# VH-VL binders against Probable carboxypeptidase X1 (CPXM1), part 28

Target 1, 162 residues: Probable carboxypeptidase X1 (CPXM1), of Homo sapiens (Human) (q96sm3r113to274)
Amino acid sequence: TGCPPLGLESLRVSDSRLEASSSQSFGLGPHRGRLNIQSGLEDGDLYDGAWCAEEQDADPWFQVDAGHPTRFSGVITQGRNSVWRYDWVTSYKVQFSNDSRTWWGSRNHSSGMDAVFPANSDPETPVLNLLPEPQVARFIRLLPQTWLQGGAPCLRAEILAC
Key: E = the ipSAE of ESMFold2; O = the ipSAE of OpenDDE; V2 = 0.75 times the mean of E and O plus 0.25 times the DockQ between their complexes.

## First folded at step 24 (VH-VL; framework fv_enfortumab)

Design j5 (from z5 with heavy chain S100D; at its last fold request DockQ between E and O 0.80; V2 from the best seeds 0.81)
Fold by ESMFold2, fold request of step 25:
Structure j5 (fold): chain C 162 residues (1-162), chain A 119 residues (1-119), chain B 107 residues (1-107)
Amino acid sequence: as target 1 above (162 residues)
Amino acid sequence: EVQLVESGGGLVQPGGSLRLSCAASGFTFSRYNMNWVRQAPGKGLEWVSYISSNKYYTYYADSVKGRFTISRDNAKNSLSLQMNSLRDEDTAVYYCARWDYRDYRFDYWGQGTTVTVSS
Amino acid sequence: DIQMTQSPSSVSASVGDRVTITCRASQDIDSYLAWYQQKPGKAPKFLIYGASSLQSGVPSRFSGSGSGTDFTLTISSLQPEDFATYYCQQANDFPRTFGGGTKVEIK
């Protein structure tokens, strides 16, 4: 809280600034990983209701390019919006970069280890995670660590930034 | 057939209150982000407020923040706008509008309800 | 807020004429633009999304183009039923904002 949304929900961050390690389909691409986005009503719609990584992706990530150095302060996540499927990420890590090649993680101050953020337990309830310390960077990645058993890593997100 | 029907408009004094309602039918209302958009007499369109389908997020135009409250009842397929501390500038036709999941547009509109703020 | 500047404010044209309406955004909005038609006493009706994609059931004489900051709506051969006011709307940020409108009058 405290910093406004970067603009995933609003589209202030355009589709071209969203990338991912993999996608199950075009309709589950990173451009659909936006807070409160709605799916279409048909199974496999080109306008599905989240970003979903492929199951075989060993290191799934969802990336936002803010376009310039930006002070990131928090992340909001939701699961997949769908009438057909239940999928959501249950925990994730966060990484930052200035060049999309060299990455550093958000750290847990008490342990000094990479922070693991609790995420979702249902499709729609948003979960806010404030970063332990705000980070100045151009790129931010969400890296799913765990997700609904028997499902896939799927999320919708918003980024808080000043 | 998608249908949106607004009600609750009328004449009110400055500083007064009104509650607008929008009855939705012909689609799964609980699946859609919903909006209010207004049009002052002889003027263009102005977005007023938004509520997410899951009700967790509401947004307001600066001109109405703190005075208007958007809400929805997904069991009754209804959208509402509580309007407090009304001003002359709030005089308008108020439309209930559905936001499309495919693109970023208002794909269905009600016929509107008229609010007149006059001393 | 993203300002949308629409021109002309009105146009008077004959049936069969080609009409072009321009919409300019105060900043780059990619292709996140929609066009609406509003007839007197009626709610707006959606015409075009994504700057150029025509909604099903809209006559093919309507077309849209543009990206970034400059967009156009074209009616290739004006018909009597096209008498209306036309609005552009950006969807690139909150608040969603509309152009001032273009009233098309058929002589």
Scores: ipSAE 0.691, ipTM 0.879, lowest interface PAE 1.7, mean pLDDT 92
Fold by OpenDDE, fold request of step 25:
Structure j5 (fold): chain C 162 residues (1-162), chain A 119 residues (1-119), chain B 107 residues (1-107)
Amino acid sequence: as target 1 above (162 residues)
Amino acid sequence: EVQLVESGGGLVQPGGSLRLSCAASGFTFSRYNMNWVRQAPGKGLEWVSYISSNKYYTYYADSVKGRFTISRDNAKNSLSLQMNSLRDEDTAVYYCARWDYRDYRFDYWGQGTTVTVSS
Amino acid sequence: DIQMTQSPSSVSASVGDRVTITCRASQDIDSYLAWYQQKPGKAPKFLIYGASSLQSGVPSRFSGSGSGTDFTLTISSLQPEDFATYYCQQANDFPRTFGGGTKVEIK
């Protein structure tokens, strides 16, 4: 049932196809923003449990390059996997592009405004959001809007496409 | 010390059912994605199934889809594989294997439990 | 599915020999390739991922190379404890798939 994952969890989407506006460290880079990825046992190592934007990043985004025009239909998000810290995004916007330069947002049909999607309320429970309207594009960005108070904008994700 | 101990293997007729279990210890089981991998007698390794740490996502090899069900109980540190409609080609040693997203590997394996489907 | 083809299926070698095992993927899998060692009657043991070994206790004589579709496991100087069957495994997609294995046996 539903549309298949693009392949962040499966690693079908290679690390080189994941980008971000910023990262707190290498271990919290976009290559770690994969659904159901787990961190190591040490805090701040090379294998942390999410992508985390820098807190001073005013417009954080996590980007997936599908490699080809793809019909995006949904997004799954998680918070940060960590034994030391609690961080998760509580809401985000979604944008699409064909050239990584011109972007358009996922919009609500009723209001015509950019849709704000509810995200996570704990680190591990995945939250699925279907796009109001599936979009054909090569690139998709998740743009954290709000996150856990006192925490950082951190997420793991999977993209659905069909 | 990380340990994975499989059990539940045995002899079963074609069309029969069997439930395998894997008892985990020595690590925080609930943090790790788990897998089953099998090996037919004298043959190579075949990935069977995957289950995420949070239990929400499962994947199966085409050869077992619709017949096998992977599950886990994080409170009991246990992994299970319900095998229905068993076939001769399901005869194998079944290993539970922990997935490590640091180096994208099966970093720990149990010693396996043997499933024999008779003709 | 991604098919992994190992060669040779078996190799006879002596202690001290250089042993090379090849694994070819049916499509580009970037660097998502792991190697395992299995001894008779035992479970597989993780050996090396790419050119890096995270597994504690893996001897330096084991090395991995390659990217894309062609990968190589090299044992620079075969030791008595290295006689075993070796498997490559792609981690680029589900289903995870293994090579057919290479048995390294005593010459």
Scores: ipSAE 0.941, ipTM 0.960, lowest interface PAE 0.5, mean pLDDT 96
ESMFold2, look of step 24: ipSAE 0.659; ipTM 0.876
ESMFold2 (binder alone), look of step 24: mean pLDDT 91; pTM 0.915
OpenDDE, look of step 24: ipSAE 0.916; ipTM 0.949
ESMFold2, fold request of step 25: ipSAE 0.500, 0.509; ipTM 0.814, 0.827
ESMFold2 (binder alone), fold request of step 25: mean pLDDT 91, 90, 90; pTM 0.905, 0.899, 0.901
OpenDDE, fold request of step 25: ipSAE 0.936, 0.940; ipTM 0.958, 0.960

Design ko2 (from z5 with heavy chain R31S N33S N54S, light chain N92S D93S R96S; at its last look DockQ between E and O 0.05; V2 from the best seeds 0.00; counts 0 for: pae E 17.4 > 2, placed apart)
Fold by OpenDDE, look of step 24:
Formats: structure tokens, C-alpha cells, sequence
Structure ko2 (fold): chain C 162 residues (1-162), chain A 119 residues (1-119), chain B 107 residues (1-107)
């Protein structure tokens, strides 16, 4: 039935292993890009419910450091959990790296081009995409390509890995 | 106990350069985003720069863009701020401050290092 | 950038007084607002976030309120150790920005 989750939702992956190209605010950082995370997780704290890239970020990405070479097999995405805004990614690309410097994309075998994965159409429904071919790497990036009209590139995610 | 200790401040002429450092201890430095915040004499607080935990994202105040460079060495638990083309208005106490993405605050601050730009 | 306008810039008060500090954001920041306390010669110290008064180490006399653009920090009964400068800070967007500060001084 596929590979198990890497641990973004379960917090097995620590915050230090999450990075992003940009964030709209300190409250919308990569730490908040965990699947099924909700705004307001604690009383009195206004946790926001996604990672959101800055509006001016022309090439946004969300990065997970697996800590060691890992076989990535799939990605689950959600939109932003929020009581006041609707934001979600509608498509994204995936890249891999072993050193966080050199990156290669998940490619479609039919076209030879980087695969564009369909993502979400609402804030909460998780969408699973299996990689055309599992990849062994330490780092994985999700690169939003399109998002809700008038919205922002925001997502929550889980990574599947064996 | 979490500790942040700034150093590198001093007197410099306009157009000069300084490099500030912040030594961190008492926590897993590589797990936290770090910031520089400054305060001009008798004035308020001004956020200067941010660097993510794994240093892949940096951000700067418009007032320092192109002149200041934030960096970190997670192996050495150190944060740095390279300040070039210094101006009179850069005169301030510079604080390193740890950011918590959990509760959206600068939860720990150093005691600051003083930078004076004057001819 | 989001501008934070803090008022008053200073207030003279006596022990036991009720002190109110306001902070206005140039745009809606929901409740992404933090307050800090700074004493002379010391670094700022986090005080309270949003409207939450249930924070470790913060006396109950401190309370925050507001959302959107208008926020208030209230000290219900000023104590000697509360004489300091207070700053609001928005965390709604980069760059993070502070209010101009409010100095609470002895009358």
C-alpha cells in the first residue's frame, strides 16, 4: 500500500528539518507546513495553519530534510487551515538533493520533463501523489507552481518514504 | 540555560565595516531561526535581519539591504552580521534574538553590542 | 511594510494606577501581535502575545486585547517593577515591525 509517512504530521520530523524559500510571516513558516496542523493549536496562541510563501517570492519552495538518504515515494498536500483566509496550492513540482546544493526533479517518464503534480482544490482535503519513480535523496522540496486565484502559495504536507 | 552573547561592536567611521557575532548556548542552535534587532540611542526597536534555522532563507530590513549580510554556523553555534557601508543612522545597540515559530515571539535576547558610526 | 503606531509615547503613573497602552497597525494583522517589556540598559523581554494572559512568568495584572488593527496592553495595577518601556510587534508579515514604544515612568 506504499511507503509510510516520514513524520511531518506526527512531529517525528523536527522543526529544524523544515525550511522554505520564504514565509509571509513568522506564523506561516515551514514549521506550520505539517499535514493536518490546525490554527490555534493552543489556547491563547494563534498558530496559523500552513506554510505560506511571500507574495514576491517568484520561486517558492518547501523543504524537508530527511536527515539521511531516504527513498521518497509520495507526497500528500493540503491547503491552509485558517478561519479568515483561503489559500492552497493547485499544482507543484518536486525536487531532490543529497547536499541541498544540487537538485534534480521528479520527471515524467513520458515527456522527460519535470512532473507537475495536481494538488488541492479546497483547504482540507488531503491529496496524495505518488512519484513516477521513487527517489533516494536526503532532501525533498515541494515547489508550488499554481495556487488559488487571488490567494497565496500555502500548503501543509506529508512525505511518504521507505 | 539559554544564552546569547553578542560581540564585535565598536566605533567606526561612516563607510566603514564591522562584523558582529552572537554566541549561542543552552539550546539546539540549529533548530531555531535567528534575528538581529537594533535600537538607536533613545529610540525604539527595529528588526534588522532574519536567518532560518538551516540558513537557506534570509531576510533584511529595507534600511540595510545590500549593506548587511546575516550568516550562521550551526556547528559553532554562532550567528554573524557583516555590516558594510555603515551610516550614522546605523548607530545602535544590536541584539541577537531567537525566534519561536511556535508562539510567534522573540523568546530570548542577548544583552546587545553597541555600534557607533561617527566621523 | 506594516507600520505599528503606538500611543502614548510616554505615560507618567503611580504605583497602583491602571495603565493602558495602545498599538495600531496600518493593516489588519488579525491577532499576530506580541508585547515586550524593556528596562533601562537591558534587552527587551517578551511579555504577552495577543489576548492571552496565561503565560508563564507574566503577572496577571498584564493583559492584552484587540484584533485586526487596534490592540491594547493593560496593566491593571502598576507595580514598582513595571516602570519600563513597552513595545508592540506584529508578526503578520515580513518584515517584522515594532511600535514606537511607550515609556511608563514614575509620576
Amino acid sequence: as target 1 above (162 residues)
Amino acid sequence: EVQLVESGGGLVQPGGSLRLSCAASGFTFSSYSMNWVRQAPGKGLEWVSYISSSKYYTYYADSVKGRFTISRDNAKNSLSLQMNSLRDEDTAVYYCARWSYRDYRFDYWGQGTTVTVSS
Amino acid sequence: DIQMTQSPSSVSASVGDRVTITCRASQDIDSYLAWYQQKPGKAPKFLIYGASSLQSGVPSRFSGSGSGTDFTLTISSLQPEDFATYYCQQASSFPSTFGGGTKVEIK
Scores: ipSAE 0.014, ipTM 0.560, lowest interface PAE 8.5, mean pLDDT 91
Fold by ESMFold2, look of step 24:
Structure ko2 (fold): chain C 162 residues (1-162), chain A 119 residues (1-119), chain B 107 residues (1-107)
Amino acid sequence: as target 1 above (162 residues)
Amino acid sequence: EVQLVESGGGLVQPGGSLRLSCAASGFTFSSYSMNWVRQAPGKGLEWVSYISSSKYYTYYADSVKGRFTISRDNAKNSLSLQMNSLRDEDTAVYYCARWSYRDYRFDYWGQGTTVTVSS
Amino acid sequence: DIQMTQSPSSVSASVGDRVTITCRASQDIDSYLAWYQQKPGKAPKFLIYGASSLQSGVPSRFSGSGSGTDFTLTISSLQPEDFATYYCQQASSFPSTFGGGTKVEIK
């Protein structure tokens, strides 16, 4: 049994609660990292369908502020929706925080090491990962570990939480 | 430039205590899991202890459990190893090492600090 | 714990020789295997990750191969700066463990 969507796709989580380590452009910023967002013109600027970190970003992360202590149970990811590029994250880690300053990781219970979640292999197919243990925190980060060769870490996401 | 600098090594008698420190700079310390790895004279590398970026997860090699305590201060960018009840076999160079979960490797090491346990 | 068995424990070689070092895991570690180089009085230096991926700045004469339980580090043409001790390390399961090391010495 999992928790319902937090509201990235539905816009229940406002853009001001999304942050990232870097962005290739404003049209690939964290506000575009919402599940099922589509490429196209929005607000007069060209917008594409994902958050994308800069290609040289060695420590990429995408962060959601739930606004209050929240029980996180899972993550759904997609690759980049684009007519111009194929980019997607192929694996990621998950971290949590109560103050956005100190972070702890989702752990692989069997090994005791931080869990690495398999992510996407195409632009559109959603991939669900349930956390090994649900975590109570205010902030959640997705930290891309690997992505399509020759590209950049790009994703769209939804967070499962109660 | 990532830098890790260990300190606090020295000569100590069996049963004594030492506290090792590792000062980190050139990266966001609070985003990385940290480790201590040691090397006895003329011997290979032995992992000693691990602490997660959040401090929540700590783990120890069986040879040091109950005697060593790893800790970190993310505000001061420092890693520590409290070593109690020291034994002759704890004589080694102690390295602090940064863990990378991206590729599951120790990507940066300090220069090491030497601990000698002898009477 | 996953035991890492590294062989040989030492090898005597000349400049230009091909050197092969092997590492065996006591259980399947997929490709979560790293190789390190260590010179006397220095900290270990990261060489290879993911069993076969070369760290940037490492000379192309170094290569790694293997998956599962059996892994190999190869130096295709030994150079004077390659005389060192080499360690493998598994990161598939906690605790992460090292092989016993292989000392590459000048003949």
Scores: ipSAE 0.000, ipTM 0.432, lowest interface PAE 17.4, mean pLDDT 85
ESMFold2 (binder alone), look of step 24: mean pLDDT 90; pTM 0.885

